# Miniprotein binders against q56419, part 58

Target 1, 326 residues: q56419
Amino acid sequence: MEGRTLEEVQEEVFKRHGVLVPKKELEDLAKALEEAGLLLTEKVEARLKEEEEKLKRERPMRLAGLSYPEGEREARAFLEAFRASYPGEGEEARVLLMPHLEPSRVPEVYGAALAALEKTPPPERIYLVGVAHRPLKEKAAALPVPFQTPFGPALPDLPALQALDALLPFELFNTPLAFREEHSLELPLFFLKGRFPEARVLPLLVARRSPELGEALKVVLRDFPGLLVLAVDLSHVGPRFGDTPLTRTLAEEARRRDLGFLERLAEGEPEAALAFLGANPTRIDGVEVVASLLPLLRERKGKVLAHRLDLEAPTLSAVGAGTLVL

## First folded at step 19 (miniprotein)

Design io6
Fold by OpenDDE base, fold request of step 21:
Structure io6 (fold): chain B 326 residues (1-326), chain A 108 residues (1-108)
Amino acid sequence: as target 1 above (326 residues)
Amino acid sequence: GDLIERLEELAEEVIRYLKEHGEEELAREIEEQIKDIIEALKSGDTESAIEIFTELAETIARLLHRLGAPEELMQKVSWLIYDIARRLGMSPRQIYDLSKRFSRAISR
């Protein structure tokens, strides 16, 4: 790091590659490079370039064996168990809002999503819109490659992706490295691929609100019909997110924000949902996604199927998750 | 230039597959159409080039789908067609329409 701080290197890597490398990883790499006499930046860039080249072909599983089973048989049993955790029946979805939180934390919320998918005719394609937890070069991005799952590869709908790119004022196919470890796509995709094995996928990430994305998708969906899935979490409260430890008052506020947001979406009033959040003091994750997809959410009536605020006991923090059908 | 090279690459991939499947006549027809596109480009008739290319792209998609071409080839061809369309200077609407036609041609 000859004269540069770890923060400066992190920022530079982010600016160049649209990837925020964890400081700890940079520290470990710095130590290794000091021993090897290599510049941290050069080795990081070389590794990132290699990863980018791999992502031109496929997106491998990152959470197999951790968040879900790697084996197909075990993965099917996993799906069935999650479905069983939700005692209700679903409704047909044209738009599905579902979580991307660690599945074991909110099994019944994923179960509700599966219940909705049971009532949904198999789509030709799935528009899977996740949250970019890492910066993108543009407001939104797509990775037009097969995503590996225990059920086989989720294949991209290239014509629909290309049509979408053609209607956007920016290059849709940007920041491939942001997809490498993005769980907001991987986790929902497990459930979606398991339920709809023949559906092609448009894996999309939103980093910042893009009204252009919603307008373009409205046109694309007319000619390329499919299921729209918003893979978003809700409130993030507690010490991990800069708050005090979870209290009854803080939990009640998080639930109020989550449910108030979902209910307004269920009424077909996405602008009212956003306005209700204001400055978003409980850090609802899906705000930028919803703000990007307003044209697709307006005037749609739906139903909230499930909600949970899940406590992470080791950090006394909590994350909200919900399932909404429109 | 780069556009001609991409057209030749598309031709090579498609013609190879067609010949491997005994479709020699179709392979010749595609080769002729690619030559016509290249000639139109050399003469500065970009409009004619776009027209021929658009029809050819749909034809290729339909043929490969009908023959049961592997997903890897379909993806490669899709990207080549998209790249060529961009390099031809096709408008967003023209590219959108091409993508729509391609999708319909490969719909089961």
Scores: ipSAE 0.886, ipTM 0.957, lowest interface PAE 0.4, mean pLDDT 92
Fold by ESMFold2, look of step 20:
Structure io6 (fold): chain B 326 residues (1-326), chain A 108 residues (1-108)
Amino acid sequence: as target 1 above (326 residues)
Amino acid sequence: GDLIERLEELAEEVIRYLKEHGEEELAREIEEQIKDIIEALKSGDTESAIEIFTELAETIARLLHRLGAPEELMQKVSWLIYDIARRLGMSPRQIYDLSKRFSRAISR
């Protein structure tokens, strides 16, 4: 059917099931499915326009009750439990790299981020840079609306977002629907808003390397100081991601790639970190974000606070997560 | 056309709030500045329109912040100002500087 002729479908059904379906019946079915698909597409498009208009006003919680508690008091207890899962001390961050992986999978990695935030003076604003999991109309995007959290709305820093938009060679406010289910912003934001309830947010997504974004952000951060957060995951290995089933050797390679990348970033050498990855054989998630933000990462030294390569038993796969302060 | 619509919308939002809070003289000043911008545009004097608008935008930000304007109004005004600046044909540098001035005005 998709990419097949009706004759090929007929032959495949006969080969697999021993039944010869008349070509006429397959033709009638294909026509009916096409007509139904057209009507469904129009309905879906109308609903998407409605949802897009709502996203121009606010971004509601999508993961409350799934990844974190919906109620404020429960949410605060949740934050404290995550902090407790990391026994170490943090360090002040001007730049924080933290994951967006499901928090329950890497509690000590999020705990390390909270430890860093404890040492960080409350910023006026947070530049939260995630990874677009849906296509963007441009290399990067922002959604300049309140993001709901259990701690209240995370308000946008509109003047800073508008200053950034003015410096870019493309419209920054370009793909509201890409933010609808974007967990790479929502999950880190829960932790950030819980620790910095007064901070405004610049919610940013990167789809593809944008040197223009990094240069513009360097200018904007000078005049609109704040905390820069790279909300990225690390290696993705195993069959879910196109590899053989996870083995000890593949896991050791993924860990080596994750730590080598983080350590080079911690030395203030982001170009060397990217070069170390080469073709990115373990699919580190943060490469497009780091490549976009080079001007903000160069010569900024820091420390890796935590790392975990977390196993996904159902998929025989793993995802890496880390916490880095610069 | 659309630019004048945005200027009138900005005026309506700001003047309504000022009048509701007993600032009749400030409301008249804002109204006059908006009229001056529109007259400059009608005369083809875009440079004067930009100069008047830039000072007006910062003044509006300071006034609304000082009066404790609700977040919803501050956001609406911020967007109207940004949209007007772009429609006036202000350069990226001019718009960037305007955004800085707005931000500083609402930080005090």
Scores: ipSAE 0.854, ipTM 0.948, lowest interface PAE 0.6, mean pLDDT 91
Fold by OpenDDE base, fold request of step 21:
Structure io6 (fold): chain B 326 residues (1-326), chain A 108 residues (1-108)
Amino acid sequence: as target 1 above (326 residues)
Amino acid sequence: GDLIERLEELAEEVIRYLKEHGEEELAREIEEQIKDIIEALKSGDTESAIEIFTELAETIARLLHRLGAPEELMQKVSWLIYDIARRLGMSPRQIYDLSKRFSRAISR
């Protein structure tokens, strides 16, 4: 009833439909709607609990058949096509920054990531740090379960995850439902699992900058060596993000911010990269991830392999994506 | 009560697997060590309990890995060990070190 009285509802129904509904019938309907609403809420809560219990065992694919092929053969052909979209050669990565944007939007950027992975010795484990697009209970979280992929399950490194949890001042294993539909992990994991089928994974999400995470990971990486992957997008500009439709000026500013950020990271100056963004007026997605991982990014020199600002024509908006090797 | 139950659960899972694979002697050794931990806990000697448990956890990890235990069992055992370590009141450093030892024991 949106806070309206029964009399107001009665009057509105009369005005709209020319029918005077008796107050008693409105009362009965209101009660029935309330009861139905409560039942729906209970059913939704029960379903969410069921989904949460399932996430204690595995994280199923959500984007198979949409963003990437479900079948292994087709998935391998997909990887090869994306690799082919980048004409250059990669470099060995100790740290890889790559996008989590819809792959079809920025194929050459993912291709550059694959090129880097070709030059990278197979790691024992991959620290996959994504962006939380849903609220987390803590600044960061992990989901310590197998993630399904067309190449088989990406298995967690439980000892390394537990070691990380032990060093953090908060419970790392929080907010499992935030992982249910989080594409910032699923999309890059497709490429990573396809290239490194035997690597264990640490699926991590960052909602807010956590200096503690970077310090803890620095210790963990010493004892549990592996590839660090930052799955982050860059600028988000246009109407979908609160701006006017994309113009040449807005696109140039987005590119300037993206490239200026990536170049400073490539120079081993992550604090300078963050400072360059200031208030982050073009909404670079990966800022909280980078801010959390400063100890791991300092003094590492690398190379920007690819960058694209991709137009989403239906919304006249654009998203930046890049691939950086450190 | 909860700690002892988790120790017994760990013992049951590991001993069952070892017996199924013909490792009866190792199963008995694990059972004995679990009993020793429980006895130490009952006597209030938490330090001894932590020491025995830490060595046992590494041994279990190594044995299961060597025998080619399925991933599901390895995950279950890993979580039981982690939960027991927390319930024993092990420090963050002790838990970290245990996790490190476990990881090394299961490395190929």
Scores: ipSAE 0.886, ipTM 0.957, lowest interface PAE 0.4, mean pLDDT 92
Fold by ESMFold2, fold request of step 21:
Structure io6 (fold): chain B 326 residues (1-326), chain A 108 residues (1-108)
Amino acid sequence: as target 1 above (326 residues)
Amino acid sequence: GDLIERLEELAEEVIRYLKEHGEEELAREIEEQIKDIIEALKSGDTESAIEIFTELAETIARLLHRLGAPEELMQKVSWLIYDIARRLGMSPRQIYDLSKRFSRAISR
């Protein structure tokens, strides 16, 4: 029925089943489906409006019991298990790049982030910058509400968020529904809140690169100092992402691009890191975030603590994740 | 219309909390400053309204913090102040500075 005429549908039914359905019956069916779709659309829209209003007050846990434990005791044990998955030592971070991939897929990469946080003095606030997986009305957005975690609510730093909003040429507090299922904030936040229970949070999403965001954040961070976290994944390769099935060559290229990107960031050369990716053929997730935050990354040197290109065997695909401290 | 309603809502929330903590004199001072802002707005003197409001907002932040106001009240007040600042037509720099002053007032 999608883009087909009723005659084409009638012919296809006859070809497949040997029955000639009168055009009138097909017309009646099409009308009924349209009416049902309209009613469903109105009900869905009402439900989404309700969810949007709720998100203006708080953002509940969506992944508790799925990606991390719901209870505080189990959540603390979970943190310790992940830290133990990385046997190395961290470095103090003023900027931390960490993944948002399912934690069980890359335990040592999250463990490396925890190791870095162990070396990092507790900040007053955390600038948590994730990747919007649903469209935003603007290039970037924030949701200035408490985010629930097993360790208690992660409270927003409202003055810092309002200062940021004031400096941007667009409304920062847009698109609350984009945050409803956004794991790029929820998954890193679990680890961050567990280690820094007193820190307030600026939960930010980037959909499209915004030089304005980076310039505004540079000003805001000067007066509202804190930890900057880039919550991003790296290469996405294989059929799930539009490639041929994963081969050794494609995997080696993805790993090379991930590490080359991270290493250039670690040298304080974010423009060179972006240039190294060119057309970004392995679809490194973090490019729009890095491109937005150039003023905050320039000349800031650091270290790559961990990397994994994790295989999704059922889809013949892979996703890269890394931990970088600056 | 909505601006005056927001100013009155801010006053109501803050004054209620101050009175509950025995700060009757401060509550009267807040009420008087809100009245002064509204009078300036009625006369078209937006510049005076912004000046009085900016000092009032910082004072409110400091007072509520010292009195241990609950997080829910602090968040509501922060939003009311931000909303009022925007409705007053304060410039981006004025709003940024206001947010910085508010943040400083509740840090210590």
Scores: ipSAE 0.845, ipTM 0.946, lowest interface PAE 0.6, mean pLDDT 92

Design io7
Fold by ESMFold2, look of step 19:
Structure io7 (fold): chain B 326 residues (1-326), chain A 108 residues (1-108)
Amino acid sequence: as target 1 above (326 residues)
Amino acid sequence: GDLIERLEELAEEVIRYLKEHGEEELAREIEEQIKDIIEALKSGDTESAIEIFTELAETIARLLHRLGAPEELMQKVSWLIYDVARRLGMSPKQIYDLSKRFSRAISR
């Protein structure tokens, strides 16, 4: 009842409809509505707890049949089609930056990532670092369970994850529900698991920059070597993201920011890449991940293989995606 | 209380698998080491408990790997070891080194 007293409600009903509802009857109705709301809250909380317990055992596919094929045969054909969309050759990567944007929107950007993986010796493990789209309890999190894919389960590297958790000043494994629908891990993982079916995975999310994460990962990577993957998108511009409608000028600025950021990373200058963005006026998605991982990016030179600023015509907005090897 | 319960759960999982694979002598060795850890804890000798546990964890990893233990069991054991290590009060460095030893033991 919008902050009104029962007497006010009773009076208004009488004025409008000529019916005097007894005060006790209104009191009973208010109590019943409150109890129904409490029951709904308990039901939602019970379902979320059940989902959380399931996520402590495995993370199922959420985008099969939507963003990539569910069946293994079709999934392998899908990978080959994406590779074919990038006519160039890759280079070996110790660090790979790739998008998590819907694959059909930027096929050659994912194709460039596949080209890099072709040149990369199969790693024992993959450090897959995405961007949290739901709140985390800490600055970063991991979900140390098998992630299902059309190519079979991507198994966690539990010793490496436990080593990482031991070095951090916060609990790494305390936000399982944040992973339930997290596409920034699932979409890149499809491509990575398809090319490296035997690699184990460290599935990591960053919500807010954590220098501690980068320092700990530098130590862990020395004893547990593997491929570091930054699964991040670039500029987000236009009305969907709080701007005026996309213009050629705004699109040109977004491309300039994206490429300037990537090029400075490619020169081994991650601090300069962040400084170049300033207040991040085009909302490059990867800044919190890069800022966390500075110790792993310094003095590591490489190459930008692909970039696209992809238009969302219905929303007059755009999102940038790129592929960088270091 | 909880530490002993987790140690016993770890032992139960490993001993069951070893017995199912005809390794009764190794199962007895695991049980003996668990008892030694508990005795050290009751004596207040946490350093000895940690040393025995560290050797036990590496031995368990090596044995289960050699016997081709299913992935589900390896993951459950890895978690039990990690949980026991934290309940023992092992330092971040000790837990990090334990994780390295476990990883080396299961490398092929």
Scores: ipSAE 0.850, ipTM 0.945, lowest interface PAE 0.6, mean pLDDT 92
Fold by OpenDDE base, look of step 20:
Structure io7 (fold): chain B 326 residues (1-326), chain A 108 residues (1-108)
Amino acid sequence: as target 1 above (326 residues)
Amino acid sequence: GDLIERLEELAEEVIRYLKEHGEEELAREIEEQIKDIIEALKSGDTESAIEIFTELAETIARLLHRLGAPEELMQKVSWLIYDVARRLGMSPKQIYDLSKRFSRAISR
């Protein structure tokens, strides 16, 4: 790499391909490229282009057989088992906050989401708002194609997506490659499609807070009614996230932040929820999503159905997950 | 050039489907409306072109839905309509309203 910094390469890749590769991945790629020579760049570019072209037609399952069963029969049994893991009853949701963490880590939290969905009339469409764990060209993005699930394809609501795009000051249909491996949509969508097989979906990702998104969605939801789902995790603490190994004190702080955030949302005070987090020292994943959707969350009262801080023992790290209905 | 090409592509997809399903009269009506849009564009009357196109798009959506057109065709037509609308220079409100009309036309 003739004198270019990793940052310059990152910017160039972003400019050229609309993908912001994390610096670490770029370092690994740079190392791999140093080891494998210039040929890897062309092959990688060709592969990325091919994958981008495929994403114009459909988003295939990436976690089938890993996080959930690939077969429909087994997938239905999976849903039932997760529902059974939550002993409580749900409430009707107009807004559902649910996790996107690996389901096996927090089964009862997903079970609580299923319990809420049991009490929810089948929506015509689901606005599924996930977290972009990869950079987007814009603050938010949508992928307006069928998402594959064990229950068949989750079909997009194109008119509603187009209406949303028309009201946004930026192109909504950006960064398709960011959706390829994004689990924040795939995992919740499994549960949602399993419960509401006929619902159309608006798969949305938020990378940075966009007040414009919330205002636009408020208008769109009036004319295109549906269930709003926030697919967000809560605190991320421990060595994987730059902290010391999980201690009782760190776990208590994570729980306090998670519950304090969810409770304020349940009270219909999303600004208070954000203010409560401040600098977000425990790295609640859903902050940018909530900040973008403030107009839709204001004055909506609800209930926290479940919460868990789940330990990843091999890394001594923990991730918070919760289910909230509004 | 690109606008007319996309409009012709939309016409071709819809007319082909209608003819395949024995709706020759409706296919001719759509063809005539497409010609009217192109003539309006050639004359510089973009406002008239937008008006005719908006009504045509709703009609297409309703017809394809009524005939039970496959999802793949519905998606393709939806995108073509959206692309034409953008290329016509339709305002955000006009595009929004068009999308709303389309959605209603394909709702059961």
Scores: ipSAE 0.894, ipTM 0.959, lowest interface PAE 0.4, mean pLDDT 92

